VHH binders against EKC/KEOPS complex subunit cgi121 (cgi121). Designs and how they scored, part 3

Target 1, 174 residues: EKC/KEOPS complex subunit cgi121 (cgi121), of Schizosaccharomyces pombe (q9p7j3)
Amino acid sequence: MILPLFPETQVHVFVYENVSNCAAIHEQLISQNPIYDYAFLDAATILYKKQVYSAIIRALEDRRDEQMKTKTIHSEVILSLSPKTEISSAFRQFSMTKKSKNIVVVKIDSKLTEEEEFERLDKLVEGNRVEFSDEELQKLIDFKVLKKNYKLDPSTLENPLASILSSIALRGYS
Below, E stands for the ipSAE of ESMFold2; O stands for the ipSAE of OpenDDE; V2 stands for 0.75 times the mean of E and O plus 0.25 times the DockQ between their complexes.

## First folded at step 6 (VHH; framework vhh_5c3l_4)

Design f1 (from e1 with F103S E106S; at its last look DockQ between E and O 0.54; V2 from the best seeds 0.00; counts 0 for: pae E 6.8 > 2)
Fold by ESMFold2, look of step 6:
Structure f1 (fold): chain B 174 residues (1-174), chain A 121 residues (1-121)
Amino acid sequence: as target 1 above (174 residues)
Amino acid sequence: QVQLQESGGGLVQPGGSLRLSCAASGFTFSDYAMSWVRQAPGKGLEVVSDISSDSGSTTYADSVKGRFTISRDNAKNTLYLQMNSLKPEDTAVYYCAAEYLWSTDSGYDYRGPGTQVTVSS
């Protein structure tokens, strides 16, 4: 898809459940294999589509403004999900690990249609693609992890979206 | 295999200084942001400081701002933490870490043994 503020930047987001090869994917990320140049997120940390899009927008704004803190736009998406400026905290809290079961995968600057990008990604991920939707994400979230990552309290847990989006947008100014 | 080895800890009086080092091997050090993380007795893990791969961006926990300085030498695959004006609350085991080497389960899969810093009169 095309985000209004970034009309020349094509973005695709995929969700996989029941992934059996996260350890192998993680080894490729550590090895810096360019075929794996995606943001691989642990789906246990993602409740909303808007959460992901807000992180993508923040990463793209930081790239545009020459304020990126990490090496790639995809690693910057991982940082941008975090309410904190600390790079290590963001990766610990949001990235796919060897033990992840469900993942959200982001491709920025794609030159391919969604289905063409899926065909490439499906060769890398051993799991079942599901729709990128709030309905599917809600099945995969771990609410204990979400509460800890965004420091949500009982007053915000009924509708945490605004608190989460504010944390992403205002990181560094709060 | 990935290896991180911390050194430079020790016993120091309040107000003193220490310089920690972390020797890294088994991965392309210059491509990764690096961190110092500490664990005080009976406490959880606290991220002390981060540094980007090119040293262009650093962050610090509020508790150490102005006293600690993170740096790196990519030619030597070494991360540093200069700790000045040390306080008893800085007493902890200090570990170094990299972007993708953190675990979300009960520990740090690729961490070294850490280096003990003890600040005591």
Scores: ipSAE 0.108, ipTM 0.550, lowest interface PAE 6.8, mean pLDDT 85
Fold by OpenDDE, look of step 6:
Structure f1 (fold): chain B 174 residues (1-174), chain A 121 residues (1-121)
Amino acid sequence: as target 1 above (174 residues)
Amino acid sequence: QVQLQESGGGLVQPGGSLRLSCAASGFTFSDYAMSWVRQAPGKGLEVVSDISSDSGSTTYADSVKGRFTISRDNAKNTLYLQMNSLKPEDTAVYYCAAEYLWSTDSGYDYRGPGTQVTVSS
């Protein structure tokens, strides 16, 4: 995928359900294995495609403007999902954990086609790939977690996308 | 073996200052974002401040903004927290915590045993 505002940056997003090796993936990330150069998100925290895209765009903007708060573009994506400015808080809110079962995986600056990238990633993730769509994300979301992460109340739950995007866009401005 | 060890805590009067240090070993300190977290009696764990691996970014809880300053020396594998204008509500056990770039179940990869900070007249 090519984002209109970033035509030179290829992005791929994958969704996996019933992942059995999140703990092993987590260990590889901690050990800084370059093969695992992705953003691994807990699918329980993601409701919309636009939520992911908004975070990606913000991360890319931060990189463009030399204002990244984290070490890597992928970690910046994770931070960008959060309404909080604290790095640790953002990662606790949205990153894959050892106990995660369903994940969203983001690749920035890919040099491969989507299929080629999938083949590469599929060697790392032991789970079932599903379509990256609002329909599939809705099946994996934990609304309790979503409500907590974005402080959604009954009024904002009527249109949670607007609230989520506002939270992402306005992080650090309140 | 990974170790984080906090120091610098103690008893201080309101309005006073303390400087906490955290000595890290057993891992590549410069690759990790670092945080100070605290737990007051009867309360949950609260993030006080964090700093990126290269010190390019710092964040603070609203309750300590303008009073606390986080910093690090990667050459010395040490994290610092300068605490000025201390208040009684700052009384807590302060922990040094490390996070590479991915969350754990607890939110941090490593955490020290903590140091007690007591602010009282």
Scores: ipSAE 0.041, ipTM 0.537, lowest interface PAE 4.2, mean pLDDT 92
ESMFold2 (binder alone), look of step 6: mean pLDDT 82; pTM 0.825

Design f2 (from e1 with F103D Y108F; at its last look DockQ between E and O 0.10; V2 from the best seeds 0.00; counts 0 for: pae E 12.0 > 2, placed apart)
Fold by OpenDDE, look of step 6:
Structure f2 (fold): chain B 174 residues (1-174), chain A 121 residues (1-121)
Amino acid sequence: as target 1 above (174 residues)
Amino acid sequence: QVQLQESGGGLVQPGGSLRLSCAASGFTFSDYAMSWVRQAPGKGLEVVSDISSDSGSTTYADSVKGRFTISRDNAKNTLYLQMNSLKPEDTAVYYCAAEYLWDTDEGFDYRGPGTQVTVSS
């Protein structure tokens, strides 16, 4: 996938359900294994494709402007999902945990086709790949978590996408 | 194995100061953004402050902004938190954390025992 505003940056997004080895993946991330150079998100926190895209775009903008707050572009994607400026809060809110069962995996700066990237990632993730779509994400979302992460109330739940995107875009602005 | 050890806590009067330290080992400290979090009695974990891996960026909770200063020494694998103008509501156990070193929103798997900060007259 190519983003219009970042034509030189190839991005891939994958969704896995029923992942059995999130704890092992988490350990590899802690160990900074370069093979695991992805953003691993808890699917329970993701409702829309545009939510992920918005976070990716913000992360890329941060990198472009040399304003990244985290070490890697992938960690910046995780931060960018959050309405909070605190890095630890963002990671706790959106990052894959050892207890995660469903995950969204983002690859930035890929030099591979989507299928080639999948073949590599499939060796790391023990789960079932599903389509990256709003329909599939909606099946995996935990609305309690979503409401908490973005402070959604009954009025904003009527159009949660707008609220989510606003939160992402306006993080750090008050 | 990843290890974090907080120190520097204690009892202090309102308006006083403390400087916390966090000694890190078992991972490449300089590659991780670091955070201070705290937990007061009966309350959940609260993020206090973050610092980027290269110290180029810092963030603070509104409740501590202007009073606390986060810093790090990558050569010493140490994270610091200078706490000035302490208030009773700052009373909590303070922990340090890093990217991917937490398991859930409620806990950390690779943190130290924490250091108690008590602000009381």
Scores: ipSAE 0.072, ipTM 0.561, lowest interface PAE 3.2, mean pLDDT 90
Fold by ESMFold2, look of step 6:
Structure f2 (fold): chain B 174 residues (1-174), chain A 121 residues (1-121)
Amino acid sequence: as target 1 above (174 residues)
Amino acid sequence: QVQLQESGGGLVQPGGSLRLSCAASGFTFSDYAMSWVRQAPGKGLEVVSDISSDSGSTTYADSVKGRFTISRDNAKNTLYLQMNSLKPEDTAVYYCAAEYLWDTDEGFDYRGPGTQVTVSS
């Protein structure tokens, strides 16, 4: 897809449920295997499409402005989901772990169509692809985790979108 | 080159205290959460305590809660562990650590060589 602010940057986002091989994927990410050059997010931490898009845009803005804190654009997306600048906590809170069951996968700077990128990714992930939509994401979220990650109070947890998007957009100003 | 160097270990009697330090260099210390991890003789690694980059959040293993205090000084690039009311079970090599899953080249397991703490009569 095309982000209006970054028209030359092709981005694909995939969602998988019931992934059986997160531990194997995790080991490949630790070994820095270039075949696994994606951002693998735990879907339990993602409630909205806009949450993912806002993190992608923030990462791309930081790359454009030469303000990235991590080594790859994909790791920068993981950092950009966090309300804080601390790299270690962002990965702990948002990245896929060995115990994850559902994941959101982001590819930035793709030179492939969505279907071609899916063909590559589907060889790596043992799970069921579902639509990247708010409806599917809402089935996979863990609201306890979401509240902790964004420090939401109980009244805002019912509709937390504005708080989450503000946290992503304003990181560094809090 | 990322470097972590622990110090302050030694021999101490049960009930005593030690303060461990970890000097960090080669990375932006204030951007990273840090941990103390220990390995007792013949045991696996145990995460003793974590501290967030701004010191706003700390976590402790149940075995040390109330006795150990983690802290950091970002201006001096130094992590600390104050260890009070030490028990023989606290005998271990203590490592200053951080792990960065997505950036293996900068995140070569950011771990020092460790410092020995021995608690015995």
Scores: ipSAE 0.000, ipTM 0.236, lowest interface PAE 12.0, mean pLDDT 84
ESMFold2 (binder alone), look of step 6: mean pLDDT 83; pTM 0.831

## First folded at step 7 (VHH; framework vhh_5c3l_4)

Design g1 (from f1 with S57D T59Y; at its last look DockQ between E and O 0.13; V2 from the best seeds 0.00; counts 0 for: pae E 10.9 > 2, placed apart)
Fold by OpenDDE, look of step 7:
Parts: C-alpha cells; structure tokens; sequence
Structure g1 (fold): chain B 174 residues (1-174), chain A 121 residues (1-121)
C-alpha cells in the first residue's frame, strides 16, 4: 500500500496468528539477518489498524526530518507505537518476543507487491496469516497489556483509539 | 570495523561511586541510541539505562533510578554511566550497547566486551 503523505514509500502489513517459531525469528533479528528486515510486533499490543499506520507515519516523518531515535525505520516504527520516550520501554511494550504467538509484521520501503512480499515472509513465519483488520486484531489483543501500555482508564476506554493516537502523536511533546 | 570498548569498572565499597565510559568507533555514533546493560552472576542480561541519539530521552531501570546517570558526548563518540551509591547487587559485568532493538535484553546491534563492576565491603 501507499500512504498519501509518503507516495514514494510502499508499505505492507501482515498479521499472523498461532506462530510457532517466534523464538527462531527473534534469534535471526538479534543476529541482524538481512532477510528478516521487518518490524515484528506483538499482536497482543495492537488493537487498531490506525494504531499501526500512525506509528508508521510517525516513523516516516522522523526519517524525513532526520529525527530518528533508532537506527532503522523498522525499529523506529516500534518506538513510534509507544507513548514513552524511553527506547527500551517501547521495545518491551510492543516488539515481538520469543514467547509471542500472534504477530503483526510491517515492511517499509518494499520493492515487491503485497503478494510477492507475503511469499517471502511466509517462508520466515510459521503461522496462519489473517486479515489486517480491526476485526482480526481485536481477537488477538490483550486488553491488560493495552491498558498498561497506553495507561487507559475507564474514561478513555470509551474511545481507546483516540487515546492511543493521541499518545503516539504527543510522545515527547509534554 | 565497529568497536565498543567499556572502561572505568573496578572494585568499590558499598556507597561508593564509579564512572563508566564507552568509546565507540566504526559507525556514526550520533545516529544511534545507546544503552548500558549488565549481567550479574547467574542472572540474565538486564537493561540498566538507555539514551537516545540526541540525549533527549533517557531510561533507567527501577533498581538504579536516582543513583545512576547516563550521558553521551557525540563529539567524542563516548557514552558514560555515572554510578553513585553503589550496592552489592550492582555487581555485574557492564556492557555498552548500540541501539536496543527488541524486547529481549540481548537484542542489540553492537555490544562491547564489558567491564567488571564489583561492589563489596
């Protein structure tokens, strides 16, 4: 897909459930295997498509403005999901772990079609691909984790999307 | 060739202070967030402190908050950790690491060989 504000940057997002090899994927990431050049998110922390898009947009803006806090655009996406400025906190909050079962995978600057990218990624991820939709994401979310990550309370839970997007957008602007 | 080299570790009594330094080379230091991590005997890696590339953001583990201060000098390609009010439980090998990338404490692009810090009476 193409984001309106970044027409030259192709982005793909995939969702996998019941992933059996997150530990193996994690090891490849640690070893910086270039084949695994994606942002791997724990789906338990993602409730909305717009949450992911907001993080992607912020990461792209950071890159455009030469204000990235992390090395790569994909790590910046992970950081951008967090309301916290602390990098380690952001990764603990949102990145895939060895124990993750459901993941959201983001590819920035793809040169491939969505289908072609999927074919590549499908070789890396041992799980079931599901639709990238709010309907599917809400089946995978852990609300305890979500509430903790974004400090949601009963009043903000009435419209959690607004609170989440505000948290993402206003990070570092307090 | 990317290199990170820690220094400043040693033996100190409880309540004492140490200042760790990390000299970086082989990459654009100012583009990387930097971290101090430690590994105590019999324990896994623990993130001690993080600092963003422009020093605008910092992180401290609860166990060191108020006692440790992370800083960097991008002109000198050097990362620092001022450790005050040291405790025996701070005893560990301390590593300098470039960019924390994943939720695991071992997920870093680059990491130094470490420097031993021992707090004992």
Amino acid sequence: as target 1 above (174 residues)
Amino acid sequence: QVQLQESGGGLVQPGGSLRLSCAASGFTFSDYAMSWVRQAPGKGLEVVSDISSDSGDTYYADSVKGRFTISRDNAKNTLYLQMNSLKPEDTAVYYCAAEYLWSTDSGYDYRGPGTQVTVSS
Scores: ipSAE 0.012, ipTM 0.271, lowest interface PAE 8.9, mean pLDDT 90
Fold by ESMFold2, look of step 7:
Structure g1 (fold): chain B 174 residues (1-174), chain A 121 residues (1-121)
Amino acid sequence: as target 1 above (174 residues)
Amino acid sequence: QVQLQESGGGLVQPGGSLRLSCAASGFTFSDYAMSWVRQAPGKGLEVVSDISSDSGDTYYADSVKGRFTISRDNAKNTLYLQMNSLKPEDTAVYYCAAEYLWSTDSGYDYRGPGTQVTVSS
C-alpha cells in the first residue's frame, strides 16, 4: 500500500499472533542481518492501525526533511511511536523482545507486492498471520502496557485514540 | 571524534565484585541515555542496564537486578556499573553504549571496544 503524501513509497504491514521464535528473530536483529530489515513491533503496544500509520508518516516526514535520528527508516518508525526522544527508551517500549508473543511487522520501501513480501517474511516468522485491523489489534493489546507507554489515565483507556496520537505528535515536549 | 572506553574488567571468583567505568568524549554525554550491554561467548547481546540522561530512570535485566548498580557522572562524562555477587553466568564482554543497541536499527552506534569480565565457576 501507498500513503497519499508519499506516492513513491510502498509500505506493507503484517500482524502475527502466537509467534514462537521471537528470541531467534531478536538474535538476528542485534547481529544486523540485512534479511531482517523490517520494523518488528510488540503487538502488546499497538491498539490502532492509525497508531502505526502515524508513526510511519512521521518517520517518512523526518526522512524527507533530513531530520532522522536513527540509522534506518524502520528504526525511525519505532522511535516515532514513542512520546519521548530517547532512542533506547523507544526500542525498550515498542520493539519486539525475546519474550513477545504477538508482533506487528512494518516494511517500508518495499519493491515487492504484499504477497511477495509476505512470502519472504513468512520464512522468518514462526507464527500465524492475522489481518492488520483494529479488531485484531484489540485482541492482542496489553492495556497496562499501553497506559504506561502513553501515560493514559483511567478515563482515556475506554477510547484513547486522540490521546495516543497527540502523544506521538508532541514527542519532545515533556 | 566520538569515543567510549571501558575499563575495570578482569578475572574474579564467584561472589566477588567488580566496578566498570566508561569514559566518554566527542559528543554531548549528558544528552544521551547510556547502557551497559554484555555478550557471552556464542550468545547475542543482552542489555544489562540502562540509565536515562538525567539519571531519573534506570533499567536492570532480571538476571542482575539487586546485584548490579548503574550510575553516571555527567560532569565527568563517565558511566559506571557496580557488579556485586558475581556469578559464572555473568562472564561476558561488557560494552558501554550511547543509546540502547539491542537491534540492527538502533540508530546511534556510540559503542566502546568492550572489557572482558570472567567469573570462574
Scores: ipSAE 0.000, ipTM 0.283, lowest interface PAE 10.9, mean pLDDT 83
ESMFold2 (binder alone), look of step 7: mean pLDDT 83; pTM 0.838

Design g2 (from f1 with Y100W W102Y; at its last look DockQ between E and O 0.02; V2 from the best seeds 0.00; counts 0 for: pae O 9.3 > 2, placed apart)
Fold by ESMFold2, look of step 7:
Structure g2 (fold): chain B 174 residues (1-174), chain A 121 residues (1-121)
Amino acid sequence: as target 1 above (174 residues)
Amino acid sequence: QVQLQESGGGLVQPGGSLRLSCAASGFTFSDYAMSWVRQAPGKGLEVVSDISSDSGSTTYADSVKGRFTISRDNAKNTLYLQMNSLKPEDTAVYYCAAEWLYSTDSGYDYRGPGTQVTVSS
């Protein structure tokens, strides 16, 4: 996948449903196992493909400008989903947890084709891959969580895209 | 195993100061962003302050900005919170936490046991 501002940065995004080993994956992330160098997001927090791409773009912009707050580009993606600048809030709200059931997985700076990256990831994740699409994401979202994370009115939950994307793009610029 | 141990709390009068410490072991401390989080009686957890792994970025809750200072010493695996101009509303149990340790419904599986700060006349 090619992002307009970062044409030489290869990005892959995968979605898994019914994941049974999130606790095991989480322990590997805590131990900083390099095999697990991905951003693992809770799919209950992701409604749109554009939400994920906007966070990736924001993280890459911060890396380019030497403004990253976190250790890795993947942890920076997690921070970039948040409307707030607080690191701990972002991880609490958006990261995969031991309790997660469905996940979105992001790889930035991949040296592999999508198929090759999938083969590696599929050995790590015990779940069913589904298409990274707005249709599939809509099935996995928790709207209560989405409303809380982005402070949305109930009426805006029917079409919250602009509010969410603005929150990601403008964080820290006021 | 990850271990975080807070210390430095106590009873202090309004306007006073305290310095909290958090000793860390069982993980590579210098790789993690760190946080101070507090829980006042009958209230939920509030993030007080965050600090990046290299101390290059800090963030503060509005309620403590200008009064509290977060810092870290990566050589000693220790996180600090200098609390000045303390107010009764700062009364809480203070916990330190590391990035990637918000892994349960409570959000703080790998926090320390906390240290009590009580600000009272």
Scores: ipSAE 0.012, ipTM 0.430, lowest interface PAE 8.5, mean pLDDT 84
Fold by OpenDDE, look of step 7:
Structure g2 (fold): chain B 174 residues (1-174), chain A 121 residues (1-121)
Amino acid sequence: as target 1 above (174 residues)
Amino acid sequence: QVQLQESGGGLVQPGGSLRLSCAASGFTFSDYAMSWVRQAPGKGLEVVSDISSDSGSTTYADSVKGRFTISRDNAKNTLYLQMNSLKPEDTAVYYCAAEWLYSTDSGYDYRGPGTQVTVSS
């Protein structure tokens, strides 16, 4: 897809459930294997498409403004999901772990079609692809994790999207 | 081990006041929204008041608004409920509850054993 504010940047987002090889993927990420040049997110932490898009936009803005806090655009996406400024905290909160079962995968600056990118990614991820939709994300979310990550309270939990987006947008502006 | 323990309940005359406290341990108190809930005889669980993790937001049931005040001290891991102008209909077991959980029926991750509040002449 193309984001309105970044027409020259193609973005793809994929969702996988029942992934059996997250540990193997994690090892490749640690070794910085260029074949795994994606943002791998734990789906338990993602409730909305807009949450992911907001983080992507924030990361792209950081790159545009030469203000990235992390080394890669994909790591910046992970950081951008967090209301915290600490990179380690953001990764602990939102990044795929060895124990993850469901993941959201983001590709920035893709030169491939969605179908082509999927074919490439499908060789890396051993799981079932599902639709990138709020409906499917809602099935994979862990609300305890979500509440903890964004410090949601009873007044915001009925409609957490606004709070989540505000947290993403206002990170570092306290 | 996570623990919530309420105190300050008792018998009071109508129009009187009580101050409830809830001591929390075993979890990062400052990361949790806290609530007071109550259950009167023969009635279901009722939310009395909520407070955000940073005390920036508070909510009250209509039945207690203007009479009850919720507060917290994160440094002491303690939740408070100041109850003024008490009425007989406020008689209930009052529970301290932590971390509203949207996906659960109860809506809370943790809850104390409760403290009895009785308002009677």
Scores: ipSAE 0.011, ipTM 0.250, lowest interface PAE 9.3, mean pLDDT 92
ESMFold2 (binder alone), look of step 7: mean pLDDT 83; pTM 0.833

## First folded at step 8 (VHH; framework vhh_5c3l_4)

Design h1 (from f1 with S35H S103E; at its last look DockQ between E and O 0.14; V2 from the best seeds 0.00; counts 0 for: pae E 11.6 > 2, placed apart)
Fold by OpenDDE, look of step 8:
Structure h1 (fold): chain B 174 residues (1-174), chain A 121 residues (1-121)
Amino acid sequence: as target 1 above (174 residues)
Amino acid sequence: QVQLQESGGGLVQPGGSLRLSCAASGFTFSDYAMHWVRQAPGKGLEVVSDISSDSGSTTYADSVKGRFTISRDNAKNTLYLQMNSLKPEDTAVYYCAAEYLWETDSGYDYRGPGTQVTVSS
């Protein structure tokens, strides 16, 4: 996938359900194993494709402007999902945990086709790949977690996407 | 800019002691819970000890309980780890890490480059 504003950057996003080895993946991430150079998100916190895209774009903009707050572009994606400025908070809110069952995986700066990247990633993730779509994401979301992460209330629940995107865009401006 | 720098590591015989220090700068140290983590050769990152921002709470891995003591001096922006009765299995790179809110172990805001601790006869 190529984003219009970043034509030189190839991005791939994958969704896995019923992942059995999140704990093992988590340990590799903590150890900063280069093989696991992805953003691993808890699918329970993701409702829309545009939410993920917005975070990716924000991260890429931060990198472009040399304003990244995290060490890697993938960690910046995780940070970019959060309305909070604290890195640890963002990771608590959105990052895959040892207890996660469903995940969204983002690859930035991929040198591979989507299929090739999938083959590589599929060796690391023990689960079932599903389509990256709003329909599939809606099946995996935990609305309690979503509401907490973005402080959604009854007035914003009718159009949570707008609130989510605003939170992402206005991080640090509250 | 934010910086964490560990020191005090080295080579020590089994049964010996070391005292690690972590100097923090570039952020409000007293607002962060602090952590010691370690990585032994061929192993993943392991949590060693944690201390709350106000030192009101501490935790230890089972493997180090009774031997290690975590402490902090907020006035000096420094984190400490007193390591007594060291064992060969304590051999690892030890990292200092900072976390704004002590809620989960899913990540840290900042982490130092680490200091090597080697316990060997």
Scores: ipSAE 0.014, ipTM 0.260, lowest interface PAE 8.6, mean pLDDT 91
Fold by ESMFold2, look of step 8:
Order: C-alpha cells, then sequence, then structure tokens
Structure h1 (fold): chain B 174 residues (1-174), chain A 121 residues (1-121)
C-alpha cells in the first residue's frame, strides 16, 4: 500500500485471472483514456510479489531522480521489470497484450482506498480477482517466459528471485 | 510529433534491387527496436524484418531471408532496408514501424505512411 521510501505515494496491486476483455482494455490504453491509467502486466511474466514491488520502487526512484525514460509512472513500471534498457522490448515482454488471459494491475499515486480503487477497476476488467500473493502468482506464471525474459538457466531456476531482483536493480549499469 | 517517413520505393524489374529509408523524429530513436512491415494488395500485414536498438540483433521473415538486409544509423535517426533479388511476390506497401513507442502494447500504431514497391517486368 505505502512503501517506506515513498511515504506520500499510495500503491495498489490487483491480480485478475481469466480476463476476457484484454482487447478492449488495450484499445482504451492506445486511446490514452485516463480512466485506464494503470500498469497492465501479463501475469505470465510475474512469479513474485517482490518482483512487482522491486519494479515499482525502481520506477519511483527514477521519477524522484528525474531519470524516467517513459512518459508515465505506470509505463515506467513496465520498463523497470526488464533487465534491458530498450523500451519497446520491455513492453513486448511484460505488458498485457490483446491475447493475455491473466493480468497484474498496478496503480501508483492512488487517491483512493484499496476497496475504492478495486470498485473502479472491477468495472474495467472482465475477469476474476485473486489475491496478490506468491501462491496465486505461481499458478499464473509461465516458466518458459520467465526463463526467456530474465535469461535464467537450469541452475538459476532453483533460486530465481535473487537473479530477477538483481536484473531489475542493475538495469542501466554497464 | 512522432514522425516516421519512408522513401526509396518504386518500380523495379524482377531480380533488381531497391534501398528503402525511414527518417524518424519526435522520439529517442536509439531507445527502440525498429521494424519493416509490408502489406501486399488484399493481404494482411507481414513483418519483414526487425532490428534491435543497438543493431545487435536482426531477424527476417523466411520469404526475404538472404535477400533483404535491415540496418540503422542511430546518429542520423534513420532505418534502412536493402532489398536485393526482388520478386513479383515482394510487391507491397512497405512501412517503417516502432512498436510500443509511447503506450503499453500499442502495436504498429506508430508507423509511417509507407512507400510502394512494385516488382514487374
Amino acid sequence: as target 1 above (174 residues)
Amino acid sequence: QVQLQESGGGLVQPGGSLRLSCAASGFTFSDYAMHWVRQAPGKGLEVVSDISSDSGSTTYADSVKGRFTISRDNAKNTLYLQMNSLKPEDTAVYYCAAEYLWETDSGYDYRGPGTQVTVSS
């Protein structure tokens, strides 16, 4: 909800499974409809709560330091999940697509309680909300996608969290 | 604002060559992977070739592999497609595209107006 280093910034994260209207949501994002001002992630790319929180923290640090590369804090979260600096590849790899089935939705700078934000979001997403937890995320992950996105080999798949978090934290350094 | 402009199309004989250019402005060109996409009359869009932001990775459709070469000059904000050994099947409008420029998962919404390539004897 509130991250220690960013006490004035309210964050909400929601997870939906079996989403039927990703194409419609995608149309609204293209049109820059302000009602859809969230980060929509493909849940097939997210294994851990810490993965999402680390990307949020990195995006907020870059905003604080005036080092953002994308136009919005929500698009910056999508970039921050990537180990690479190339913006288009980050969105291709992590963003919700018209074909996505399960999504993770992030709201930064919320002026609403979690329940109020959920009520708004639930009008936009046709799917089933599940808990934002490592247990639920592991049911939705695609490990082949995770391995590709973070260049994991069989040995790192036994402890992928540390490798993933390092990739997020170190993006932009040689 | 964001602008992509293709040039270099035209009429060419089978077996001939053309070099397409795409001038980019209004965004940081060196941050984006770039694509050449084509559309033959009455057909859907076909991705012809892709190039990473640093030119370190390129891909080609099987139909053009070995005949076409994608390249970029980030200092000039320009994308290129060298097309050799052209066939009548290559006849299409060719578009320069930079997917995911400003919005999440926007596809090819940031493409140029295209340049016509016609291969005919």
Scores: ipSAE 0.000, ipTM 0.276, lowest interface PAE 11.6, mean pLDDT 84
ESMFold2 (binder alone), look of step 8: mean pLDDT 84; pTM 0.843

